# Ledger of designs, part 213: VH-VL binders against o60147

Target 1, 175 residues: o60147
Amino acid sequence: MLEKNKYLYIFRHIQTNQVLLSQGNVLKKTALFQLPYPLQKPVAPNGMRPAKLRKDHWVPLLKVEFPNESMFQSVFMQLLNYRKYRSVQPLTSDLLKLPIPVRRRKIMRQEVPNTIADLADILNKEKFPENSVRLQLSDKSDSEYADWPPSVQIDSEEIKLSRGFREKTTVDEAR

## First folded at step 9 (VH-VL)

Design ya89 (framework fv_tocilizumab)
Fold by OpenDDE, second read of step 10:
Structure ya89 (fold): chain C 175 residues (1-175), chain A 119 residues (1-119), chain B 107 residues (1-107)
Amino acid sequence: as target 1 above (175 residues)
Amino acid sequence: QVQLQESGPGLVRPSQTLSLTCTVSGYSISSGYYWSWVRQPPGRGLEWIGYIYHSGSTTYNPSLKSRVTMLRDTSKNQFSLRLSSVTAADTAVYYCARHEEWLSHFDYWGQGSLVTVSS
Amino acid sequence: DIQMTQSPSSLSASVGDRVTITCRASQSISNYLNWYQQKPGKAPKLLIYDASSLQSGVPSRFSGSGSGTDFTFTISSLQPEDIATYYCQQSWSTPYTFGQGTKVEIK
């Protein structure tokens, strides 16, 4: 297994707080397929899939390093499944009482904590070795959204918030 | 080719602090991997002391945690070990080693540095 | 902490002999076990990682097997240059721990 394939980056949109998963530190255009198809042409600020990937609108939320590619792939797919499951769940009566724009904003605001919670849940169900998974957050306080298993080591250093984020990693060294 | 080299005083007095530095060449510590210290008392087995990541994150052996401090200097491509309140029991050959990504094997080792604790 | 117990502590064999060393973990460590060779006055050298994977550049006469708690290291045909102390090491959890070592000598 190649080391370059064991890094998960999660990005958030700076305006909508939508979340994209990335294998590696560079977002690909195909990442937008993670967002639902709109009924009409949408713009990112409307909480729908944008027509184009604007890298400068996305900042890193967290970085996860796994022991190997297999573990990465497993967690990555599970995260996508969690998101899909959540997207098809019926809306609560409380949400249905809200105007559509307000409803959308409220749902989008939950994307970040939901994603973090999903990750923690997945990792808790996995039986990884102690401190075998490294988690780096843009905001350490975000780690409080969930209980982490002993397999997770939280990095003391936060990810720098920058648009168009690119961090030099072993992936870059292998190229 | 990755190379590690330990450096520091070979003699330390009791109750003082043992200090060693590992200089890495052929690979940037900022590029990844974990960087560990392992010691071996004369004629005895190996004991893992702890590791440091380039971010500064550390994990220590609980048996030594209260006395151990590891630092890194990415500009010099070095990482260091400090062990306080030493006794004769801390006499050992100290190795620095590169840890394969996340709880993997030690693939590169320094030649080792003997540190003797004596009055 | 996970305790690693090697057997035997020492052995003497003839050139060409098959040598077997065992390592037992106090709890399951899956396949997170590594084997090292240490010659006198030298640093340990990685031979086997993840229980059975041969490190690059290591002769094929060296091998490892096992999973869970019981592991085996084998030299299929002992050579004079194989005189050393061999250690197992678990990489399942911190603190990483080593076996007490097995000293291999030639008769």
Scores: ipSAE 0.005, ipTM 0.600, lowest interface PAE 10.7, mean pLDDT 88
Fold by ESMFold2-Fast, scan of step 9:
Structure ya89 (fold): chain C 175 residues (1-175), chain A 119 residues (1-119), chain B 107 residues (1-107)
Amino acid sequence: as target 1 above (175 residues)
Amino acid sequence: QVQLQESGPGLVRPSQTLSLTCTVSGYSISSGYYWSWVRQPPGRGLEWIGYIYHSGSTTYNPSLKSRVTMLRDTSKNQFSLRLSSVTAADTAVYYCARHEEWLSHFDYWGQGSLVTVSS
Amino acid sequence: DIQMTQSPSSLSASVGDRVTITCRASQSISNYLNWYQQKPGKAPKLLIYDASSLQSGVPSRFSGSGSGTDFTFTISSLQPEDIATYYCQQSWSTPYTFGQGTKVEIK
């Protein structure tokens, strides 16, 4: 009955609201490669990737439990593709009117709503069995960014931010 | 500190299956990254063959997909390549390589193993 | 499949010269481009990833730039140990594809 890799952990930045996906309950330093970095002739917003991972700057956003690894892999790969697709989209004329720092902040703040909407979109398309996918959020109101399919069960209990995704360990003990 | 090393027969007969193993040290293949095979025919460029994800999921180059199988042996910290129905066109140096999950750059490579397909 | 075209196919330059190699993708790949150095009889070595990020331990004379479809790799001051074939690689989508390579020789 052992299922491998059936949990998706999603983190958000406490100041910027940027989002990182993780297959483990602790972020690896390479997770920062998910975020755009300044290019010489950038198509993506400039200055959004931190120089190093500060674990104290990232808190749980949500945890997704899948009934098996196949469903986990399907959803995870599709979320990666959504993030990649967003990185190549041209900036709208409205965004181009804004100073670079304001534009960057506005784009970063949308990552939480966008990630939640993307997750819901994927789950709506996949037609998984009723109540087969379990969501646990740090702030249950974030579930309101999307309409969820019958396959999703939202946990009534929120994630405790002070303990992260771990019940018995702190971030200091996870290093 | 992470090291990859190819091993397997250097000579394969036409129509047979080419079989290579990559032994990894300094990192557990089950802990992350994608693990790939890349080949290079003599005097030619590099061709990506496929990868196996740390979970066991595989993706193969469509041009080779019908002939390729990749497997992992987590107890030995190894992953392998099997290429069936080989011809002289499959003569190449075969590299195993690790690539990072998000940007897919190949950060560690094996030394390469020459496989010659001849009778 | 994404086609990667390098220019030139080969070049010969003097020690201390600035060497520039270009790589073009058949479609937009954003910043998903890597550069590798391959010396005779050796495996490729990663020099640049994410179009412009220098791999740890790689000399600062190597640099990359570009986004979308057009990319440039530069050696600011060619050294004897830099004689090699250089390859670009797109990591936007599978199958991952490489340019045909640029052979760099010293005069």
Scores: ipSAE 0.453, ipTM 0.795, lowest interface PAE 2.7, mean pLDDT 86

Design ya9 (framework fv_tocilizumab)
Fold by ESMFold2-Fast, scan of step 9:
Structure ya9 (fold): chain C 175 residues (1-175), chain A 119 residues (1-119), chain B 107 residues (1-107)
Amino acid sequence: as target 1 above (175 residues)
Amino acid sequence: QVQLQESGPGLVRPSQTLSLTCTVSGYSISSYYYWSWVRQPPGRGLEWIGYIYHSGSTTYNPSLKSRVTMLRDTSKNQFSLRLSSVTAADTAVYYCARHEEWLSHFDYWGQGSLVTVSS
Amino acid sequence: DIQMTQSPSSLSASVGDRVTITCRASQSISSYLNWYQQKPGKAPKLLIYDASSLQSGVPSRFSGSGSGTDFTFTISSLQPEDIATYYCQQSWSTPYTFGQGTKVEIK
């Protein structure tokens, strides 16, 4: 069968700097399970489900265009694994010395640099063809968190999406 | 709202291919989530067989990988299991189940379909 | 593969008793551990996910705890409808693996 181009979207929470990965421009409620620090308490007393996703609180960090589904799936799965392994690493002694609220803020602030570094590391390990992967960022300076391989072409135009009216990202309540 | 239902022959002869279909209602298999097969021999525990992602990508239990194929039919909202070269050890209740990617907890299950491998 | 071992294999308790089941992973799985209830002739039902999170609609008498390799599932006050086999499942990596099950009966 013929493969199609695929997009990976990475979103950033405007208040906490926490990051969500998405397969396309639609954020689903289940993506909240990626977060090490929940943003909201469960709605129902007998439920442990996260509260409804608010699309106005999430903005695109970057999007990646892959030439086919197989490359997309490989990179996306590896990126999820990197995030999983980061979440289970013991906290450094320096972080453990900090009060819990200060410690959490520092950890959350590092999610953007960490996610970008992880993405670059995966792409450097994969030997994709030159200029086959297109990277577009909301803030070009975020590309400086990593060294990119020849397979990556960084788009000269930044992602320009309104945070309110005519937002191009969609939040979907999966059920 | 989400419901899963297994279907397929309840009797398969040794050396043949076991074929089952899971029909999903109330949710599109083309949307986010992974769709798995889990089996349970009579009186025994649970064994995960494999999953298919909404894109068609599959991952199989290494113990069964050489014999397993999973496919999805998005037009019918179904995914299927084929297990080749069956023996009496493959006699089990076969469940289809849904899980999401991060925590991989099985939140919806089919009712199960008993498949007996005998002459 | 990650091996999951449950203890005990079976137990009998009285209505109102506290029931405890343990599950051990052959390697650290952090909190990626789920608990299921299976009644005779029925599909498994998710009770607890992420080691300690109660699934929506599940009674509060069910709870889970633990991290790393050692996990505990507790029924604080056993009810007649709780007679079932309970399974733990690791979700750290594929292949996903289940414990061998614990059969809970009422005396």
Scores: ipSAE 0.006, ipTM 0.567, lowest interface PAE 9.8, mean pLDDT 82

Design ya90 (framework fv_tocilizumab)
Fold by ESMFold2-Fast, scan of step 9:
Formats: C-alpha cells, sequence, structure tokens
Structure ya90 (fold): chain C 175 residues (1-175), chain A 119 residues (1-119), chain B 107 residues (1-107)
C-alpha cells in the first residue's frame, strides 16, 4: 500500500534499548540490518546478518505520520544518514575507559534519546507547514528528549499496548 | 524467486535517448527496496546511474543527472531508464538491480543489456 | 564523491592458494562496503556485504574484513570456479562507487 509510505514506525528493544526503524507497523527480519551489535551470540568475522528477529522483544516507541510521501522520504533518508554518521563518531574518553561489554551497553541505551533527538533535528531543519507532522508515542515523556518545531503535533493518545509496555505489541491500528 | 530482466533497443544513434525497461518478477516493486541502474562500458568497471525507491522518489549520479530520468510502472511491475543526448561514451552493458534500504547492497541483478551508440 | 581503489589490478594463483584483494576508500565509510564477483558475460554476484557479512548461499571460503578506509577480501582456498573479476563497492553515500576491479586467474 502506497498510504503506508507516509508512516514511520520506530521500535525499541525491551532489554538493550536499541532502536529499529520500520515503514510498517510490523517489523521485518531485514530491519535487523540496522543493528551494529548482534542480538544473539557473537559470530565469526565472516558471520551472517540478520540475526533472528524476536518480535516479542520489540515494542513500539513512536509513530510519525507525514502528509505525503515526499516529506516521508526526505525525513526517512536523513534519519538513516544520521544513524550512519553516529556509527563513525569517535568515542568519548569516558566511554573508552569502560570494558567493552559495559561500553556497548551504555551506547545501546542512548539509541532512544539519540533517535528522538535526530528526528527532531531533521524536522526543525525541514521547515514543514505548521501542524503537518503527527507524532504518537508509547510514552509521552520520551518527547522531552528534544525540542519540537511548530510543524509537529504530538498526539494526546499514546500508542496502546495490550497488557503493558513489555508485552508483545504492534502499533494499534484498525484493520 | 525474484528475477530482473532488462529490455530495450540494443542500438541507439548519437544525440538520441537511450531507453531501457526492467521487468521484475517474484516481488512487487512498490513493496520495498531501491531499484537501480548500473552500467559497464566494454572492458571497464561498474558505474552506478541512479535509483528509484519503491515510493517513486529518485536519486541520480551527479555525473549523469542532467541526462537521466527513471520512472516506474507499478501495474506492469517495471521500472525504466531514459538517458538523453547519448554519445559513444554511453556504449555499455546496462544492468538493473535492487538493493535494500539499510546497507544498500545489490542482492539481485538482471542479466544485462548491451547498448551500442553508433550511427 | 568517494573514490574506491583496488589492488592488485590482476593476480594469478594456483588452486588451493589463499588470495587477498584490498580496497581503499578516499574517506571513512565505516563498514558500508560490499564485494561482488563477476564472471565473463555475467552480471555481478553479491558475495560479502557490510564489510564482513557473508551473503546467503555463498561458500565459506570467501570472507571480508576492515572498517574505515581499508578493506580486504579473502578467498581462503582458491577453486577453479572462483576465476572471475572481483569488485568492491561503497554504500556509505550516493553516488555509490565501485573499485576498478581485480581479475583473478589460475596459473
Amino acid sequence: as target 1 above (175 residues)
Amino acid sequence: QVQLQESGPGLVRPSQTLSLTCTVSGYSISSGYYWSWVRQPPGRGLEWIGYIYHSGSTTYNPSLKSRVTMLRDTSKNQFSLRLSSVTAADTAVYYCARHEEWLSHFDYWGQGSLVTVSS
Amino acid sequence: DIQMTQSPSSLSASVGDRVTITCRASQSISTYLNWYQQKPGKAPKLLIYDASSLQSGVPSRFSGSGSGTDFTFTISSLQPEDIATYYCQQSWSTPYTFGQGTKVEIK
């Protein structure tokens, strides 16, 4: 469906806080290509991707609705580029002092605030029409990781979970 | 299951427009992936021309941007390349290929279509 | 644009030999590098993506390594069917660019 190209869905891993972007409300296995660290046991340098997708380990973080495909494409491409850019930045001296497993855990925990900040930065630079972008979050407090431009309307309704934040969930949409 | 197949004239005169179509089977071009054209002049290396995203948005190699147009026909599950004002330097084997959004590796390729620019 | 340089341009090796090809990017591309095999008259075939990930169905004798600007592709034990030209490609940013290719021949 073309209409689905106007939505960006973002998911969070319940334990690692790693983030996956998706164009649909259900994650595809290929989404795991976004992750720098395997969710399963380390593989040899010649290892395969993606690792197995465990849908019960991922919960909705936020959903973004754009008025048209052109705006969706612009934001989506820039968000991918921001994620790539972050992967090559030098580590801070504080992180370099930590053992590798501890360092990786701290880096992964920052993916939620970083993704939200990156989204807001892109939307601030794009100068879209007032109230043209609709943002719906699972936890509205996550919107506090960034300052939002006038183009963004934050939905008063949170993304509904069937029995809580840790249960198996997809974006709650009529079918 | 997924297959790509190029088609179009194998001979184009200088100054005319080169037109090629890629027919995709086993996957809907509107459902995902980027769909690209890559060319290879005889005896030389590979040059990326551009892509069309499953939504219809395009990005072209800056070296060719003024001469390139890519379109999709979702009803026929095809995407096409038009390269205007061709010269002998545009003689090449033209491949269509797809790549996914995250790592941009080309996992399926057409067989290639040789286009010769000659009078 | 990101320039990709491969070395060597060609090599000759015996069946069972270890073959190594290198690829250098003009700027850091993290791990956004792919390797392709092209046999005469055929389309390129993906072997390695994301610098070190083996494509499904590709024999384990093929491997890749590296990050940043310097990358290597290795065939641990060359087989007759491996005779081809190999290309690296950066997927960091458009325009996507390829190395000039390395022709692998058997002695």
Scores: ipSAE 0.261, ipTM 0.722, lowest interface PAE 4.2, mean pLDDT 84

Design ya91 (framework fv_tocilizumab)
Fold by ESMFold2-Fast, scan of step 9:
Structure ya91 (fold): chain C 175 residues (1-175), chain A 119 residues (1-119), chain B 107 residues (1-107)
Amino acid sequence: as target 1 above (175 residues)
Amino acid sequence: QVQLQESGPGLVRPSQTLSLTCTVSGYSISSGYYWSWVRQPPGRGLEWIGYIYHSGSTTYNPSLKSRVTMLRDTSKNQFSLRLSSVTAADTAVYYCARHEEWLSHFDYWGQGSLVTVSS
Amino acid sequence: DIQMTQSPSSLSASVGDRVTITCRASQSISYYLNWYQQKPGKAPKLLIYDASSLQSGVPSRFSGSGSGTDFTFTISSLQPEDIATYYCQQSWSTPYTFGQGTKVEIK
C-alpha cells in the first residue's frame, strides 16, 4: 500500500558455500559475525570467523523482494532466528563420526539448502497475499530445495553477476 | 567516532511520563544496528528496557511493555524513550546504547542520565 | 526469560593476582554471552563478546571462555585500574538479561 518495497540479499561463499544475509546489495564487514566457522587465514581471535571480508569471495545466491518493510522485517528476523537455532542443534551421529575438518566442510556445504528451506518454511507459515513475494536466484535449481507457498513468485530470469552487487563491499562497513 | 548522549528531565513526578532522548553522532541511526535503552537503579544491576531497530520496529522488555514507547527522529539522528505511569521504582540511571545485529553486544553507550521519581 | 547468575558477588585480590568470575545461564545460550566493566559513575564498557572475543582496545589480560550454560571471565594479572563491577549479559534472546554483577576490589 503506502509502504515502499524492501529487498533481502543473500550471498554465498564461492569455496565454502557459507551464507550471509544482507539488507543491502553490498556486504558490510559486520556481516561476518553471522558465521560460526572460519574461512581463510587470518581468522578471528575466537577461531570461528574470518578477520577480513573479501568482496570477490561472496557471490549472489538469491534476492527476495517484499511489498513492504513490515513483511521484510518479519521474515528477516525469523531467518536470523532459524540460523541461530541451527547453530546450537546437536550434531547427528553420522556427523560426529567424521573428522572435524570433514565435518565442518559438510556442515558449511549445507548452508545453502538450509537457508533456502528455512526461507520457504517461514513464507509457508506466514499468510502473505498471492504473488506478493518475488524470488530471483542465481541458479534456478536452488529453488528445488523447498516447496514454495502461493505468496511466492519465482523470477524466470536468473541473477546475472554485476559490479554493483559485489562492488565496494569492504568499504561499506562504516555506512 | 560514534557517540551517544542522553538528555531529558532529571526529576519526574509519580504517575507522570518519563521522557528521554538519545542523540547519536558519527553514524546514522537509520543505516543499521539496534538502538536500546538500559537502566540501572541506584546500587543495583542493569535492566534492558527495549530496542528500536534502524527501520523503526521496536521490541520491549515484557516487564515494562505496557508502559514503554520508543520513537526515532531520523532528521535529528535521535531516538527516544517514554515510560508512562512512573513510580519510585523507576528511579535509575538511564543509558542509551547501540548493539550489533548478529551477536547483540552493546559496543557504544551514552554517559547515562539519572532520573529521580519523587514529589 | 533467561536468568543470569554470577559468582562471587564480590571479591578482594592483590595487584598481579589472577581473578576469575563465573556466570551461569538458566538455559543454553551457546556463545551468546558478553562481559562488561563498570567503574563508579560511568557507563558499562564492553570487554568480551561472543563468549571469548576481545573487544578492540581492551587489554589482553582480560579473557572469556565457556559455552552453553557455564561461562568464565578471567583477569590474568589484576591492575589497580581494574577495580570495577563486572557484568555478564546473555544476547541469545530478548529480553536481554544481565548477571547481578561482581565487585572487584584491591586488598
Scores: ipSAE 0.258, ipTM 0.722, lowest interface PAE 4.3, mean pLDDT 84

Design ya92 (framework fv_tocilizumab)
Fold by ESMFold2-Fast, scan of step 9:
Structure ya92 (fold): chain C 175 residues (1-175), chain A 119 residues (1-119), chain B 107 residues (1-107)
Amino acid sequence: as target 1 above (175 residues)
Amino acid sequence: QVQLQESGPGLVRPSQTLSLTCTVSGYSISSGYYWSWVRQPPGRGLEWIGYIYHSGSTTYNPSLKSRVTMLRDTSKNQFSLRLSSVTAADTAVYYCARHEEWLSHFDYWGQGSLVTVSS
Amino acid sequence: DIQMTQSPSSLSASVGDRVTITCRASQSISEYLNWYQQKPGKAPKLLIYDASSLQSGVPSRFSGSGSGTDFTFTISSLQPEDIATYYCQQSWSTPYTFGQGTKVEIK
């Protein structure tokens, strides 16, 4: 039996370097709500709409395979908490000196190194068995953003997505 | 269309265990989302009790954690709330509700079930 | 726990009036705030999520704004069917917490 909840995929936006977390190789439309900076302009009169998911604008950054659902769940929830924590921290004085558009671009560019560092920090705090976590990176040099614990095996194998990388929606969200 | 429906006894005696079930239709509780219980004492505001994730993991409000247990029955597409050692302060309308993992807004609610704790 | 404080606790306004409700969090919650409408004897209904996003099927006269600790909910032109109690809710961290509610009545 396959365990669908043991894989974590992280995707990167090709233009902004914003990242999305997914619990499978299918990126759901609701994942766009993770973005602090929306990809589309707000719609008048006051309604906001999440950007339409364009699968051609998102590429895999990394894939993590956990030995079981419990470990996946723990790490995934901690990554969500780290992202929330980062969003409320005071901006550094260096960032505050910059015009707002330049500041946002710099913050977005740091999402990739920050997400990788956060993942490594979580895995270093969790005492998982040696070589029990498999990490695949689209670009191996991205592994240099962090120091990895003995539990992590870094793999150079290509990250394969399901055919078409199709969005899965429930009847709840389609209506 | 997703629908949630509470069921269970409307009267519970002090010191007993309050037991409620939420029956979900139109979506499998094991396929996604967080499934929560929220209560509202008569004339007062809303209090979140806890959730069960589609995988079975639970998180409870610390104020109630010692008395709360949530379980799921995937074969019946139900999740349940058990609240032990009840007192008159537990008299409330109990709602089950669903929320998405990332944003935690409650998009679907049951109609609510009034539970009165009385001798 | 994050405490949510709403103001006012109640208000009365005329049909067509602009109604504003404020919600304050005891600590920064970024934009993780939702607004619900509850009519007597009914379950709460989601109106606004993520501080400013209008739920599908909800009239455009309802809007939300704010970030951090201070949030505002507005009804641009009050209608008779809008008489209800309105609640804010933070979704930043568990336990999820609600404001005490604001009762909106028509004069």
Scores: ipSAE 0.006, ipTM 0.500, lowest interface PAE 13.1, mean pLDDT 81

